# VHH binders against Uncharacterized protein P37: the designs that were tried, part 33

Target 1, 216 residues: Uncharacterized protein P37, of Formosa agariphila (t2kn95)
Amino acid sequence: CDLEPQEKFRFDPEVDPQFTFGSMTTWEWLQTNPNDEFGFMIEAIKQTGLQDMYNSKTETYTFFLMKDPNWTNNGPGFFSREFNLKNTADRDPKEVFEDPAVDLDIVRNYLLYLTLPIYVDQGPDHLKTLDLPYTFETLSEDVNNQIMTIARDWNYVMQINDSPDLPTGNLGKINVPVGYHNYIFSNGNSVAHIFGLNNNGKMARRYKFGEPKMDF
Short names: E, the ipSAE of ESMFold2; O, the ipSAE of OpenDDE; V2, 0.75 times the mean of E and O plus 0.25 times the DockQ between their complexes.

## First folded at step 24 (VHH; framework vhh_lunsekimig_d3)

Design y4 (from q2 with D106E; at its last look DockQ between E and O 0.02; V2 from the best seeds 0.00; counts 0 for: pae O 11.1 > 2, placed apart)
Fold by ESMFold2, look of step 24:
Structure y4 (fold): chain B 216 residues (1-216), chain A 124 residues (1-124)
Amino acid sequence: as target 1 above (216 residues)
Amino acid sequence: EVQLVESGGGVVQPGGSLRLSCAASGFTFSRFALYWYRQAAGIERELIASIYRGGSTNYVDSVKGRFTISRDNSENTMYLQMNSLRAEDTGLYYCAATYKIKYGSETITFKDYWGQGTLVTVSS
């Protein structure tokens, strides 16, 4: 028998949310552009037509949000290479995403990949008895990149895709951990987590978004 | 109001075909994996076919090659084409939309919607 359905998934219900924003949606919050750090995230959402998802007052989501350095980081950075973003320094994000070399279907599917259709917040795990992550199906429509794993480390930091259980070809370990957890929006219907600014975005065993389905 | 409504059941001769439909209202199918279950009298409901958001399908051995699951996200509808029907296929057929996670060997179910079932009878 299946367990009784739950509206929310929580690692530990005793962990208090870090920030609660009442009826404000994630999209409304992002558009305030806190600390002027979300210009690329805002524009990516606009250019891919995903505003209604981030602005929902009724649907349940978990969002993983990226600050501008996650988009524009130089070198072997995870996000800048995946989006083929070029010449980003001191440029209006709108002009960057309007470059024909940027594949907006890939950007859209990355945003969907960073979105879960259930509520997942971070809670305390003083003892990580099993270093065995939870496996989720994301909203990504990319045939090879639909699965995300989430584990908490001993410091209550979410680690994304740090698991041998990922399907071959799926996006590998995201080497920038979540830096800020439990931003609660839409009267508790949605929660957001924000990636930190660690630049070590190396990945292993990865196929690009937009590649043909892998039959393993 | 959130609803799943099955249709297309009925009485059919052995070797015949039926096409079942599952229509959703009040929510959008594209966010869910979709399933067909079958329940014969006195038996627990069994999963027979699944179709995931990305379009991959899975079938139990007893229906593989005879049944085809499909989905039309634009019409918010899932289908089950049943060919070469046998007496053992008799039962109530339920559609379900659900989201599941895995932790170790456990499966945890979220957002689970069910229809009321449509009866398929294969008379010999």
Scores: ipSAE 0.172, ipTM 0.556, lowest interface PAE 4.0, mean pLDDT 78
Fold by OpenDDE, look of step 24:
Structure y4 (fold): chain B 216 residues (1-216), chain A 124 residues (1-124)
Amino acid sequence: as target 1 above (216 residues)
Amino acid sequence: EVQLVESGGGVVQPGGSLRLSCAASGFTFSRFALYWYRQAAGIERELIASIYRGGSTNYVDSVKGRFTISRDNSENTMYLQMNSLRAEDTGLYYCAATYKIKYGSETITFKDYWGQGTLVTVSS
């Protein structure tokens, strides 16, 4: 009797994500690292009017919170590539968004792309099989950015696809970990799936339940 | 205060149906995997149905095809539809809510809540 691969690699659906940060919204959680980690993303959320979405306690979302080169406070590449901004590392996030070259619609679309209208767990309903891409609808209004594929590897680290339709800077093919210190959070409660790598290109393993920060 | 309150139990004839409810309060219901247990006289408590956070379900063989577990996160309520009841289904039915997390390779039960139970009696 040949066992199907999915039977061998099924995730325990009873288990929550690797991290939880208490009963707080994604927005509230973001506030714990406003300067060093998510300053630009926080400002982006404000400027695009999406704050209520990130702070909702009633809606079920999955948010990709990016701490990769596109959104790091040390020169977010997103702005450089999309809007040809220079010296963003030396600029305050708010000041960057005051630049007339910044198109808030593009920024909004990017954030919406990084948001799924459902909770994504690693269980049998979503990512039941390891190293298998699953397709999800995003909240993006752009037809080219309405689909995201994600997978989890043998270490339960998530990956996202690299698609030509993805916003600038989203590096990572399916089955390849993406970003550095990236988080996937559920709305209403701060939980995290790990899908980033540390500075050494390895999965971050130094974390503790309930801690507000990952230690890579 | 955390509460799980079962209801819907009673006396029913073989072949009959019952619908149990478990009303939850005092915790974030949607974060928990939910379970129905039952305990017959002189027998250890057994897990009979599970519904996970994502909505997936699992059943023990003895109730498969007859029982259906469901949840309504908006109402903080879990249900157990029991059809084609048998005498052997008689027992005290408990609802449970469990919050499990992964820590490395370990699965840890962070929270575990139980109701007081509701009695189901199947007799002719």
Scores: ipSAE 0.005, ipTM 0.227, lowest interface PAE 11.1, mean pLDDT 78
ESMFold2 (binder alone), look of step 24: mean pLDDT 83; pTM 0.803

Design y5 (from y1 with F110W; at its last look DockQ between E and O 0.17; V2 from the best seeds 0.00; counts 0 for: pae O 10.5 > 2, placed apart)
Fold by ESMFold2, look of step 24:
Structure y5 (fold): chain B 216 residues (1-216), chain A 124 residues (1-124)
Amino acid sequence: as target 1 above (216 residues)
Amino acid sequence: EVQLVESGGGVVQPGGSLRLSCAASGFTFSRFALYWYRQAAGIERELIASIYRGGSTNYVDSVKGRFTISRDNSENTMYLQMNSLRAEDTGLYYCAATYKIKYGTETITWKDYWGQGTLVTVSS
């Protein structure tokens, strides 16, 4: 029985505009701190020593970036519990991350979790179907938390980890969708997407037996 | 520029050994399944060895016990140690790296990279 090829499953002509930045890296762009929204992201990258990854001019990455309210426990901070960030209101991000109660290994691993080693933009050429998840393996070093699912909803917005089939120990559904898509850096080697700011509830690791089959 | 570059091919006597290397540039191996293929003159490429992200390996029967595939993710390099070489091992050896994803219950290829090949000749 012949089946349709995967590259013909579904075209969706509607996509957010692409924003291109020439040879500028994601790290260089973040350090301009657009709209003063990336202070925690910048400091997290510095404190965890991941600058070279975000500053690569040659390697292919997909980055998911967080604005300051995504980090804090006083806003939509969907990762704050995982990062053990406390008392973040009105504090300098450097001071927050220097608190010895903050586990920088966890912060580093979630920055890696939010990074894919292949190019994935928001658009019909790569994420061809709506509301159906594609399952990726991230650069996370936590063997129990390496899987990210991405689906575009009917508003053409990326939904992260909206899947019933995530492995035991993996990060669960992120209730804030990606808010801004397709920031293209390093002459097209990397693309970044930025989480929105809505706080729709708490997120925790999902638990299912086993992990997805990723060895081929 | 994304590429895989094989090296270490050459001429060797039957019973001899070679070590092939496959180095990546423009991407990282760490989440890719990695493969060695062999192509003898006049036939199609055949898969001979695989190594997956978790380190599990698979070999075609004709090379089991003689060839060993390994990976060094920190150096973006894969290796094939080839021992007890035979005349039928002569051919062009290619490396490949494949990033696979799940869609529903299916496993599909998202991205696939290939090297240009390195020649191995086994003769007296």
Scores: ipSAE 0.406, ipTM 0.745, lowest interface PAE 2.5, mean pLDDT 80
Fold by OpenDDE, look of step 24:
Structure y5 (fold): chain B 216 residues (1-216), chain A 124 residues (1-124)
Amino acid sequence: as target 1 above (216 residues)
Amino acid sequence: EVQLVESGGGVVQPGGSLRLSCAASGFTFSRFALYWYRQAAGIERELIASIYRGGSTNYVDSVKGRFTISRDNSENTMYLQMNSLRAEDTGLYYCAATYKIKYGTETITWKDYWGQGTLVTVSS
């Protein structure tokens, strides 16, 4: 039986992109933004063997590229929390991954958690209602981390896992704000959804490829 | 047209093995979580094995260590390797593909596909 009770919630990848990056994949884009922004994520993708996924031009993945305290080179909180690593801010990403305390399976699962198997934009066609969480299945290999909720407010500030239904032990922090500095990148269409906030915490301009870097 | 077709069922002695297959068509196979259910006579249908999009698996306790679920996205096929079969494993085995989403506080199954089932009989 084919049940489609909520067809309006279908996420169709054939929509107008919010921003385009030419034919550039998520992986290729990451290479243009290395250093203290995505150095750990880049290394994580390499170490976990997920490079091909991030570099796919045919798949309709949506990737959350986290430029926040969890993944920035200024002491990525993910590693501190998950592996009890110290002084990660002073360590090269490669060096961190050489630490025997780092479990690549956990890292992999987190990256997969940050990946949706469908195209999702922040526009009115997908996340239609403001201040309402939409829940998606992730690619996580951890059964406890196979759900991500996405909400956007009237300022188009994104929230991840803004739901009390998610496990407290989720690898992803509950109610993590997204949109300050994070990128949502979709392969296949080579599009991104990037929002920033001004100094007052309100909606700022939408960022495109080539725009000045956002300050953390 | 969406189709799920189970195969591989049959009669086997206790301790024996069977391999079930579920061939899928008509939908994006790789985007769905896949499941094996079974239904014994007079008993409610039960979920016994799950394989998610990322490849991770989950089993009910009664089949752990004996059954292995797997998927081949390139062939749009899911498998269930059943070893050390027991009489209590007898039943109609169903494959399912589902995609769930949540709108507000409501969780809904956006897509729900089921096969017709294949019969597994374990008897001496």
Scores: ipSAE 0.006, ipTM 0.232, lowest interface PAE 10.5, mean pLDDT 77
ESMFold2 (binder alone), look of step 24: mean pLDDT 79; pTM 0.776

Design y6 (from x5 with F110W; at its last look DockQ between E and O 0.01; V2 from the best seeds 0.00; counts 0 for: pae O 3.2 > 2, placed apart)
Fold by ESMFold2, look of step 24:
Structure y6 (fold): chain B 216 residues (1-216), chain A 124 residues (1-124)
Amino acid sequence: as target 1 above (216 residues)
Amino acid sequence: EVQLVESGGGVVQPGGSLRLSCAASGFTFSRFALYWYRQAAGIERELIASIYRGGSTNYVDSVKGRFTISRDNSENTMYLQMNSLRAEDTGLYYCAATYRIKYGTETITWKDYWGQGTLVTVSS
């Protein structure tokens, strides 16, 4: 357990260490499919034609990345919540995205919802307050799902959409556990954060992606 | 890397027109509020025109009716059409882009970007 710190490794009592990947893009990293956990994320990007965004060497983005259970879990997973499509965990991702129940325009807007057009990492220069949320506007054009709130709790977990400022009907509570943030790509142009698996928010009257905002 | 680059400056007679452009690279322009600033010799930089994400605009009184700000998000470019130019309009013109967020109930600037400026000279 006597390991030397990496040259880019920096201790700060308010942040965890960064993970850096040099010139590698987020798309290139995802395609290595680390721990075999990103098959559905990879296929979602392919099916929606968003590869160039995730593969940009020059554009600044913050990405939130989903592991396979975030897509496939019955109940809280994306396919269940958006399309009432269950039992997808052991299916070929391509087959699932080609299922007639899946609306690829909704998938595209969901990926855009998980993308910010500015750099947001978990460090002293950005998420500076542990108690109050920051409210960001995502790249989503879905009328009910455009807003993401981010707060850092006292354990340095990034809490997504756990805020009274979140509009009614927006995507609900998610977290980014310690050690799953600040994945730095494209020589510092982009940063990624990986969603945790315990998504149990209790937001009232949640609209699905693609629904009109006429029920208020 | 991230850049804002102004162009279209030059020398124009009083009463003439110029169109300034501000081209952005390295970030997505569409979610930013956009601004033109002017700096005359010996004076602090002054905001003269704003255009927000939804297309609403604001102008300082000295340019209202003469200048028009616009944006083209598909080309990552903002413009300033300047008509009926006066000697007082001489100066460096800067573009800026700002991403604002809420922290609790307060609105704060998360990130802003600035260009290096383009010179406009209105000569008699």
Scores: ipSAE 0.388, ipTM 0.753, lowest interface PAE 2.6, mean pLDDT 82
Fold by OpenDDE, look of step 24:
Parts: structure tokens; sequence; C-alpha cells
Structure y6 (fold): chain B 216 residues (1-216), chain A 124 residues (1-124)
């Protein structure tokens, strides 16, 4: 007998990954953790002119907020790879963006890629089947980055762009897990979906809104 | 077929100038970040100049103030203006084009193209 495909299993999270933030916008929420967590992202949003988008109270955008080495103050990540910048961890985000090597179009496009024009729920109505890529359109200006696929695996790890619909022939990984302490924030309803993993690779504990620093 | 063709190399005296060109075909030029590399005899290839999609540029210290990278998307051509050339600038110069895409938190090179190189010799 053949094993049943995993994509037929229903996702049942151990914790509630959805939190309500009242009337707070994504932009406003970002301001609660501006230093070590989202300093570069905040500056990126400012520099690219996307602040109003992130601060929208009426639009149903879903924003991926990246709290991983690529965008935190303590990582070699995005700016190192894209612009060959060194020692970004030791530099003020504003100073980094003053570097002529930084291409704001690339930064802007990345932020837009991390933005969906629709509300994405983590509840039973979305992403409910394991190992199934759910495809969303992004706001990216690059046609090759206008698709984001989100999946949940059997270990409750969120995967992004794990889809056969993506271009082949890449030199790197096709699917990327949602990193530690990443957030999916949906304006309008002011809902944040937290995707944090603990040391055991499971969903992190729940946090309450209003706590100033969310450290998993 | 994707092609990158360098031209403009030659022999020049120290203090002289050269302008290299890289003509591209077979891909969407404007979507690519572009680079000049060079390789001197017995030395590893090194990145010397970068121009990104939005036009921002970056240079290694050894060529700052002397070299200027530029691109013309309408002509699918990248340039390297080299002024105040030195003997140490001698080498084979390569143009490269890369297209990066994002998969979640990771940036991945989707396409990577290289030219065959053009020789620059700085000699008295």
Amino acid sequence: as target 1 above (216 residues)
Amino acid sequence: EVQLVESGGGVVQPGGSLRLSCAASGFTFSRFALYWYRQAAGIERELIASIYRGGSTNYVDSVKGRFTISRDNSENTMYLQMNSLRAEDTGLYYCAATYRIKYGTETITWKDYWGQGTLVTVSS
C-alpha cells in the first residue's frame, strides 16, 4: 500500500498563531520594536516611500515582517548579499541607506514582494492542508517575484515559495522556511500572524499584544 | 541565446584611459545587476565594479575615483570608463550579469551570465 500523501493532512497548530492588535497598523506596530528587530526594515520602508502603505488602516494588505538575520541589525544578510556592504551590523540603518551601493529599487521591490494585496488568515480557511503550496500574488514590480507560495509542513514550519510554479534553474534553495520571529501582519483587521520556532523546531509560545519586546 | 561580449581592451600607457563595453543580448538586460571583474596573471578573478538595476554603483577601493561603471538599458550595453590607468590594472576584464530573486528570506541568483573577457594591458 502506498503512503497517503502529506498534502492531504489537515494542519492543526499547537498554538494560536493569530493575534489581534486593535487598531494598530503594521507601521505603528513596527515602531514598538524599532531597534534591534526592525530598524533596517523601518528605514527601508521610509527610504522607499512605502510608509503610507504600511500605515494603511483601510487596505487589506498582508505584510511579511522579517525578523531574521537578513534584516535584523545583527546579520550579514540582505545588504551584504545584495550590495556587498560590510559591517552592516555595526552601522546605523540610516547610514547604510546613505551608502551609494544601496539600490532603493531593489529594496523597494523586496518589500513589495513581501506584501500581499489580500488578507491571509492562518485559521482553518487558509493553509489548512499540510505540504500544500498556497499561491498568492505579491505587489512586486518584478514579474519574476510576483508569486509567493506559503505552505505548512508536518512539523508546523511555514515555508515560503515552495512551489513548482517558480522558476527553475536557481543556484540556491527553492523553498525557504519562515525564519525565527517573523510576523505576518494584516492591516485593516490589525492582525499579526506570528511564525516563531523554538529550539525544538516547534511553534513558539504565544505572546500577548502590548508586550514591548517579543523575544522567543 | 544569451551573450555578453566585451570590447575596448588594448594596450595603453600608464596614466592613459580606456573605455570598455559589454554588449548584451538574449535576456532582459534591465532586470540584471551588472559587474566588471578582472583577472591579472596568476591572480584570482576580482570584482571591481558593480551597477545595480536602479543605477547605483559600487567600486573596490583600488579603482575608486578612476573607474566609472555605467549602463544603457536601451542599448543593452554596460560600460567601464577607466582613467589614470596603472600597471596593476593589467588583466583580463570580464563583464557579468546576474539576476537575483527572493524566496522568502533568502536571495537566490536565478541567472548568472559571463562574457569571454577583453584584455587590458597597461605598459610603458
Scores: ipSAE 0.028, ipTM 0.372, lowest interface PAE 3.2, mean pLDDT 78
ESMFold2 (binder alone), look of step 24: mean pLDDT 81; pTM 0.787

Design y7 (from y1 with F110Y; at its last look DockQ between E and O 0.09; V2 from the best seeds 0.00; counts 0 for: pae O 6.0 > 2, placed apart)
Fold by ESMFold2, look of step 24:
Structure y7 (fold): chain B 216 residues (1-216), chain A 124 residues (1-124)
Amino acid sequence: as target 1 above (216 residues)
Amino acid sequence: EVQLVESGGGVVQPGGSLRLSCAASGFTFSRFALYWYRQAAGIERELIASIYRGGSTNYVDSVKGRFTISRDNSENTMYLQMNSLRAEDTGLYYCAATYKIKYGTETITYKDYWGQGTLVTVSS
């Protein structure tokens, strides 16, 4: 058998296409700012000091990436209330993150929440059972936000935190679909998935960050 | 590229001691449970010691009190200290790392990684 991480261009109706970038890291790709859609993600990584994680050529990660609307379409919701990330619409991300009221420790843990320490793609050998969740521990150190569930729906789309088995959080149960799967970096050591835009600012987590451990 | 590389194997006399190392790279070492397995010639590979993410350990009866498993997350290295070695300890020693997840309500192994093994020979 061939387990090489650089498989590409295989058509499989049960999976999304794979996009391979050779030795390019996720951080290098993000910095090209494809379609001018990743300005907030880039700045969040810089301000939280996580560049080395996204730039690893040797460590195995799964990254979930957010486009600018994921950051800015929350109004007085998730990011503004819990992270103090305000006035985001149509602003330079650097100016937004320069506000000293922005809680960079919580932003950092949110980025870590969107990172798995293992390779998980939407492919023929992963997440095989549809509509049932797989529960992963993320890299987040926030006591209430350390796990993520991933389920593939009947269109083979990864649905994040769509599980009836998760405890009811203080923000209720929410889910977020992945919009684009299987961006493969660092010669197959890392894979990234990009969130879809049809979610609210509560997406990709179920509990407020920065609070004491909750009873579930 | 994920790697687990064992070292420290060799020839020792009965009653002697040996320390094995397992150097890891390419994955988040601290998030994995770690294991030592032993394989004697013609026998299935057997688990002999485990060390979990929080540092708790388990041993099979045949090595309890003689072998000590440990991990150093800052060095991405696991160890097996083997004391009071016996002829039946001869074999190929493998390190392994597993990442476990929940599937529904069940805990399953989602991924495991294996080393290539290091030979330990206990003889006169």
Scores: ipSAE 0.238, ipTM 0.691, lowest interface PAE 4.4, mean pLDDT 80
Fold by OpenDDE, look of step 24:
Structure y7 (fold): chain B 216 residues (1-216), chain A 124 residues (1-124)
Amino acid sequence: as target 1 above (216 residues)
Amino acid sequence: EVQLVESGGGVVQPGGSLRLSCAASGFTFSRFALYWYRQAAGIERELIASIYRGGSTNYVDSVKGRFTISRDNSENTMYLQMNSLRAEDTGLYYCAATYKIKYGTETITYKDYWGQGTLVTVSS
C-alpha cells in the first residue's frame, strides 16, 4: 500500500491557514491594509483596470497577494526588475505608474498571472503532499504564463512554479519561494489563505487578519 | 462528522408547492458548491439545481422558472423552493455538497457529501 509512505509526506500545519473575512472581497480587504505593504499592488490593480475583478463577489478567483519585496512600498522589486526603475522605494506608487518606462500591459499580465480562475483551498487537505508541485491555470493572457505550480516544502514554505517542466520564459522563476506572510485570497468564499513563516522559519500559525506584521 | 439532512418532502397535488431544506454540519459549508439532485423510480439520479459559492445558480431546463435554490451560510442550510409542481417532479430529492479542485486542466471532486434524501410525491 502506498498510503503509508504518502502519509509521511503529508503537510500538516496543525492549524487551518484559511481565514474567513465575512463578505469582504479581495479588493475591499486590500483597502484595509494599504500602508507600505500593498500600496503598489493596489495602484497596479487600479492602473491596469482590474479592480472589478478583485472586487468581484460572484467569481471564484484566487488571488495571490504578494507581501514580498517585489511589491512592497519599500522598493518594489518588480518595477526595478521589469522596467529598470531606480529609487522606487522613495517614490509614491502613483508617481511610479506615471513613469513612461512602466508598461501597464506587463503589469496587468503579471497580476493576471497571480490570479487563478478557480477557488483553491489552501487548508491542510490541499497541497497536502510536500515537495510535490500542483499545477494551476492562471488568468494570464501570455501563453508563457498561463500555468502556475504551487508546492510546499518540508519547512512549509510555499514555492511558486516549482516545476522543471515550465518554460523558461515565465514571469515567475522555477521553484521560487513565496515571501513571508503572503495571502492567497479567494473571492466568492471571501477567505484568505495565509502563507507565512515566523522568524524561526516555521509556519506562522498565529498570524491572522489583524495580526501584527511579520518582518522579512 | 459530516452530515447533510434533507427535510420538507411530502405529498402534494399538481400545481402545489414544497420547500425543501438541507441542513449541513461537520464541514465548512460556505466553501462548498451545493446541489439538489433527484431520482425518480427507475431513472438515474439527475442534477436539477446548483448554487455555487458565490451565490450564482443554475437549473436544468425542466425546473427553470419553477424551482429556486438558495443557501444560508450563516445557518448552514440550503433550500429548494418548488412551485408549480408536476407529476414528473416525483422522486427522491438529495442535497449534495461538492468541492472541486483543479490540477492543471483536470478537475476532480475533492469532497462529495450527500444527504439521505427526502421523498417528494406529486399526485392528484
Scores: ipSAE 0.018, ipTM 0.258, lowest interface PAE 6.0, mean pLDDT 78
ESMFold2 (binder alone), look of step 24: mean pLDDT 83; pTM 0.801

## First folded at step 25 (VHH; framework vhh_lunsekimig_d3)

Design xa (from x5 with A97T; at its last look DockQ between E and O 0.01; V2 from the best seeds 0.00; counts 0 for: pae E 18.4 > 2, placed apart)
Fold by OpenDDE, look of step 25:
Structure xa (fold): chain B 216 residues (1-216), chain A 124 residues (1-124)
Amino acid sequence: as target 1 above (216 residues)
Amino acid sequence: EVQLVESGGGVVQPGGSLRLSCAASGFTFSRFALYWYRQAAGIERELIASIYRGGSTNYVDSVKGRFTISRDNSENTMYLQMNSLRAEDTGLYYCATTYRIKYGTETITFKDYWGQGTLVTVSS
């Protein structure tokens, strides 16, 4: 059953619905990093050599950005989950990425998975039906992990990979819902969303398909 | 101003040893990881050794067991002890660090800093 937005309802997004950075790329924005929360994201991009993608002014992307806690939280955090690294929050990002336990190919593919080659904001244009997961192909190079599902609710909150239809082998829910905040980089005709944390400060993960680690 | 100055390079025979030094200034030395890179002729610069804030180290496979990276925070100096040198170890050796600059709560910048390098030549 498809749920359509009702005209009688007034949407009240969690945050300001859109921020436009006309002459700025996602990469440039990250370096101006509001609140010093993207140190690991920045380093991840550098270490994997994906700066050009995030700094593109010609391609259209949807980027999902991960704040430092999404990387470093024990248990559900990226480093803990993928490499069993603990206490990474107390380490310099570069130190962590250069840790022998860290596979940069896995990191690279993870960033690619967090990138869509199309424009998808939190509005109704691409996610028309409420609470319905739409399927998107990511830039992931893993043939068994190239699909992302996105649903939106009446408050424009995105539910990522929270779909029973997610193919086996794909990452399950990789983070908590994304609050309504479209960062639009008009120069590159791209949009970025920021993964948050749940109410207890942790990433929410329902399930994961396939092997524990990404295989690229 | 961040400065890194390498020293200790020279010409040695295969099987010989060298000890490189990197004198650092312009930042809180103990707060940052440090790295040794090398660049052979016609080859891209390669990370060969890392020493982190806590003192842990990492090495590229080709130098494991032969090279030892260390740091003296009291002297703001990093070292690379190179033993059992081989011809393929020939190159310019660079000291590096990543410096994080915070501007209040709104801006952060990460910048890599490099020294001028010191030449290591291993030849018979």
Scores: ipSAE 0.000, ipTM 0.215, lowest interface PAE 15.4, mean pLDDT 79
Fold by ESMFold2, look of step 25:
Structure xa (fold): chain B 216 residues (1-216), chain A 124 residues (1-124)
Amino acid sequence: as target 1 above (216 residues)
Amino acid sequence: EVQLVESGGGVVQPGGSLRLSCAASGFTFSRFALYWYRQAAGIERELIASIYRGGSTNYVDSVKGRFTISRDNSENTMYLQMNSLRAEDTGLYYCATTYRIKYGTETITFKDYWGQGTLVTVSS
């Protein structure tokens, strides 16, 4: 196994440009509801009281953002997976989050799980064996769901919790389409990555929220 | 609390051998990649060997063929077998656990956990 060691610093001029939004925060950008695709994400942030995190101009964050189908798809979507709540796509987001089946503490920790307290973008590093996972501590307060892994392939698709070193039972593969990475906010303090609409899998994490962990 | 404790350092002659150990506690050892770093006096730490959970290994060219990294998940211990030691191998040897993220003009690191180091001296 002839993997090369990682460099401390490497310049690569072949990287696609990062997209910047100046002083605009992630929260301000989300509220423009681009392409009408973020209604459930906006409401989740409101219902859980996390607006200040997404609106920070000074703290460093990496956000993973969910489009409406990532919430509402029957089966693989968040409401189906976490609460067995189906047929949510045509409902008012506020009504859905107020449904008795929805536990807002789980929603809050899911948003925190999708947030890293460090800056991580889809860099240009062309390591030939890019199936190598990188481990991140998220902001989740659920002791059973605090760790995320990210692996990259050659076409710059982030693979969340798709690691050969992790249990296979509660982890899934998520393909993020090229062109939905590196949305830079708050004058470079934060970066966001947006999941694609062709997500056919579970939202990956180590354990289901609220269930016992498998290993430590 | 996550802790890593190195041992097995000492003074050896050129051409000699030494086996370093890294005892781990405070986390599920079998689920993380592990690394050996080396630091000569007055210079930056350098990564010299990696071992991933799936058993794959990686070495820098200067130690390839002479050093062997291994892990024993039942003992929560990683090892570095060092053969054919040279004067330039002298330094503090650290074990670490982390993954590293590298981007073009940026370097981003996870939270690193380090041992305190064990000294290896190769002298006549």
Scores: ipSAE 0.000, ipTM 0.099, lowest interface PAE 18.4, mean pLDDT 73
ESMFold2 (binder alone), look of step 25: mean pLDDT 79; pTM 0.768

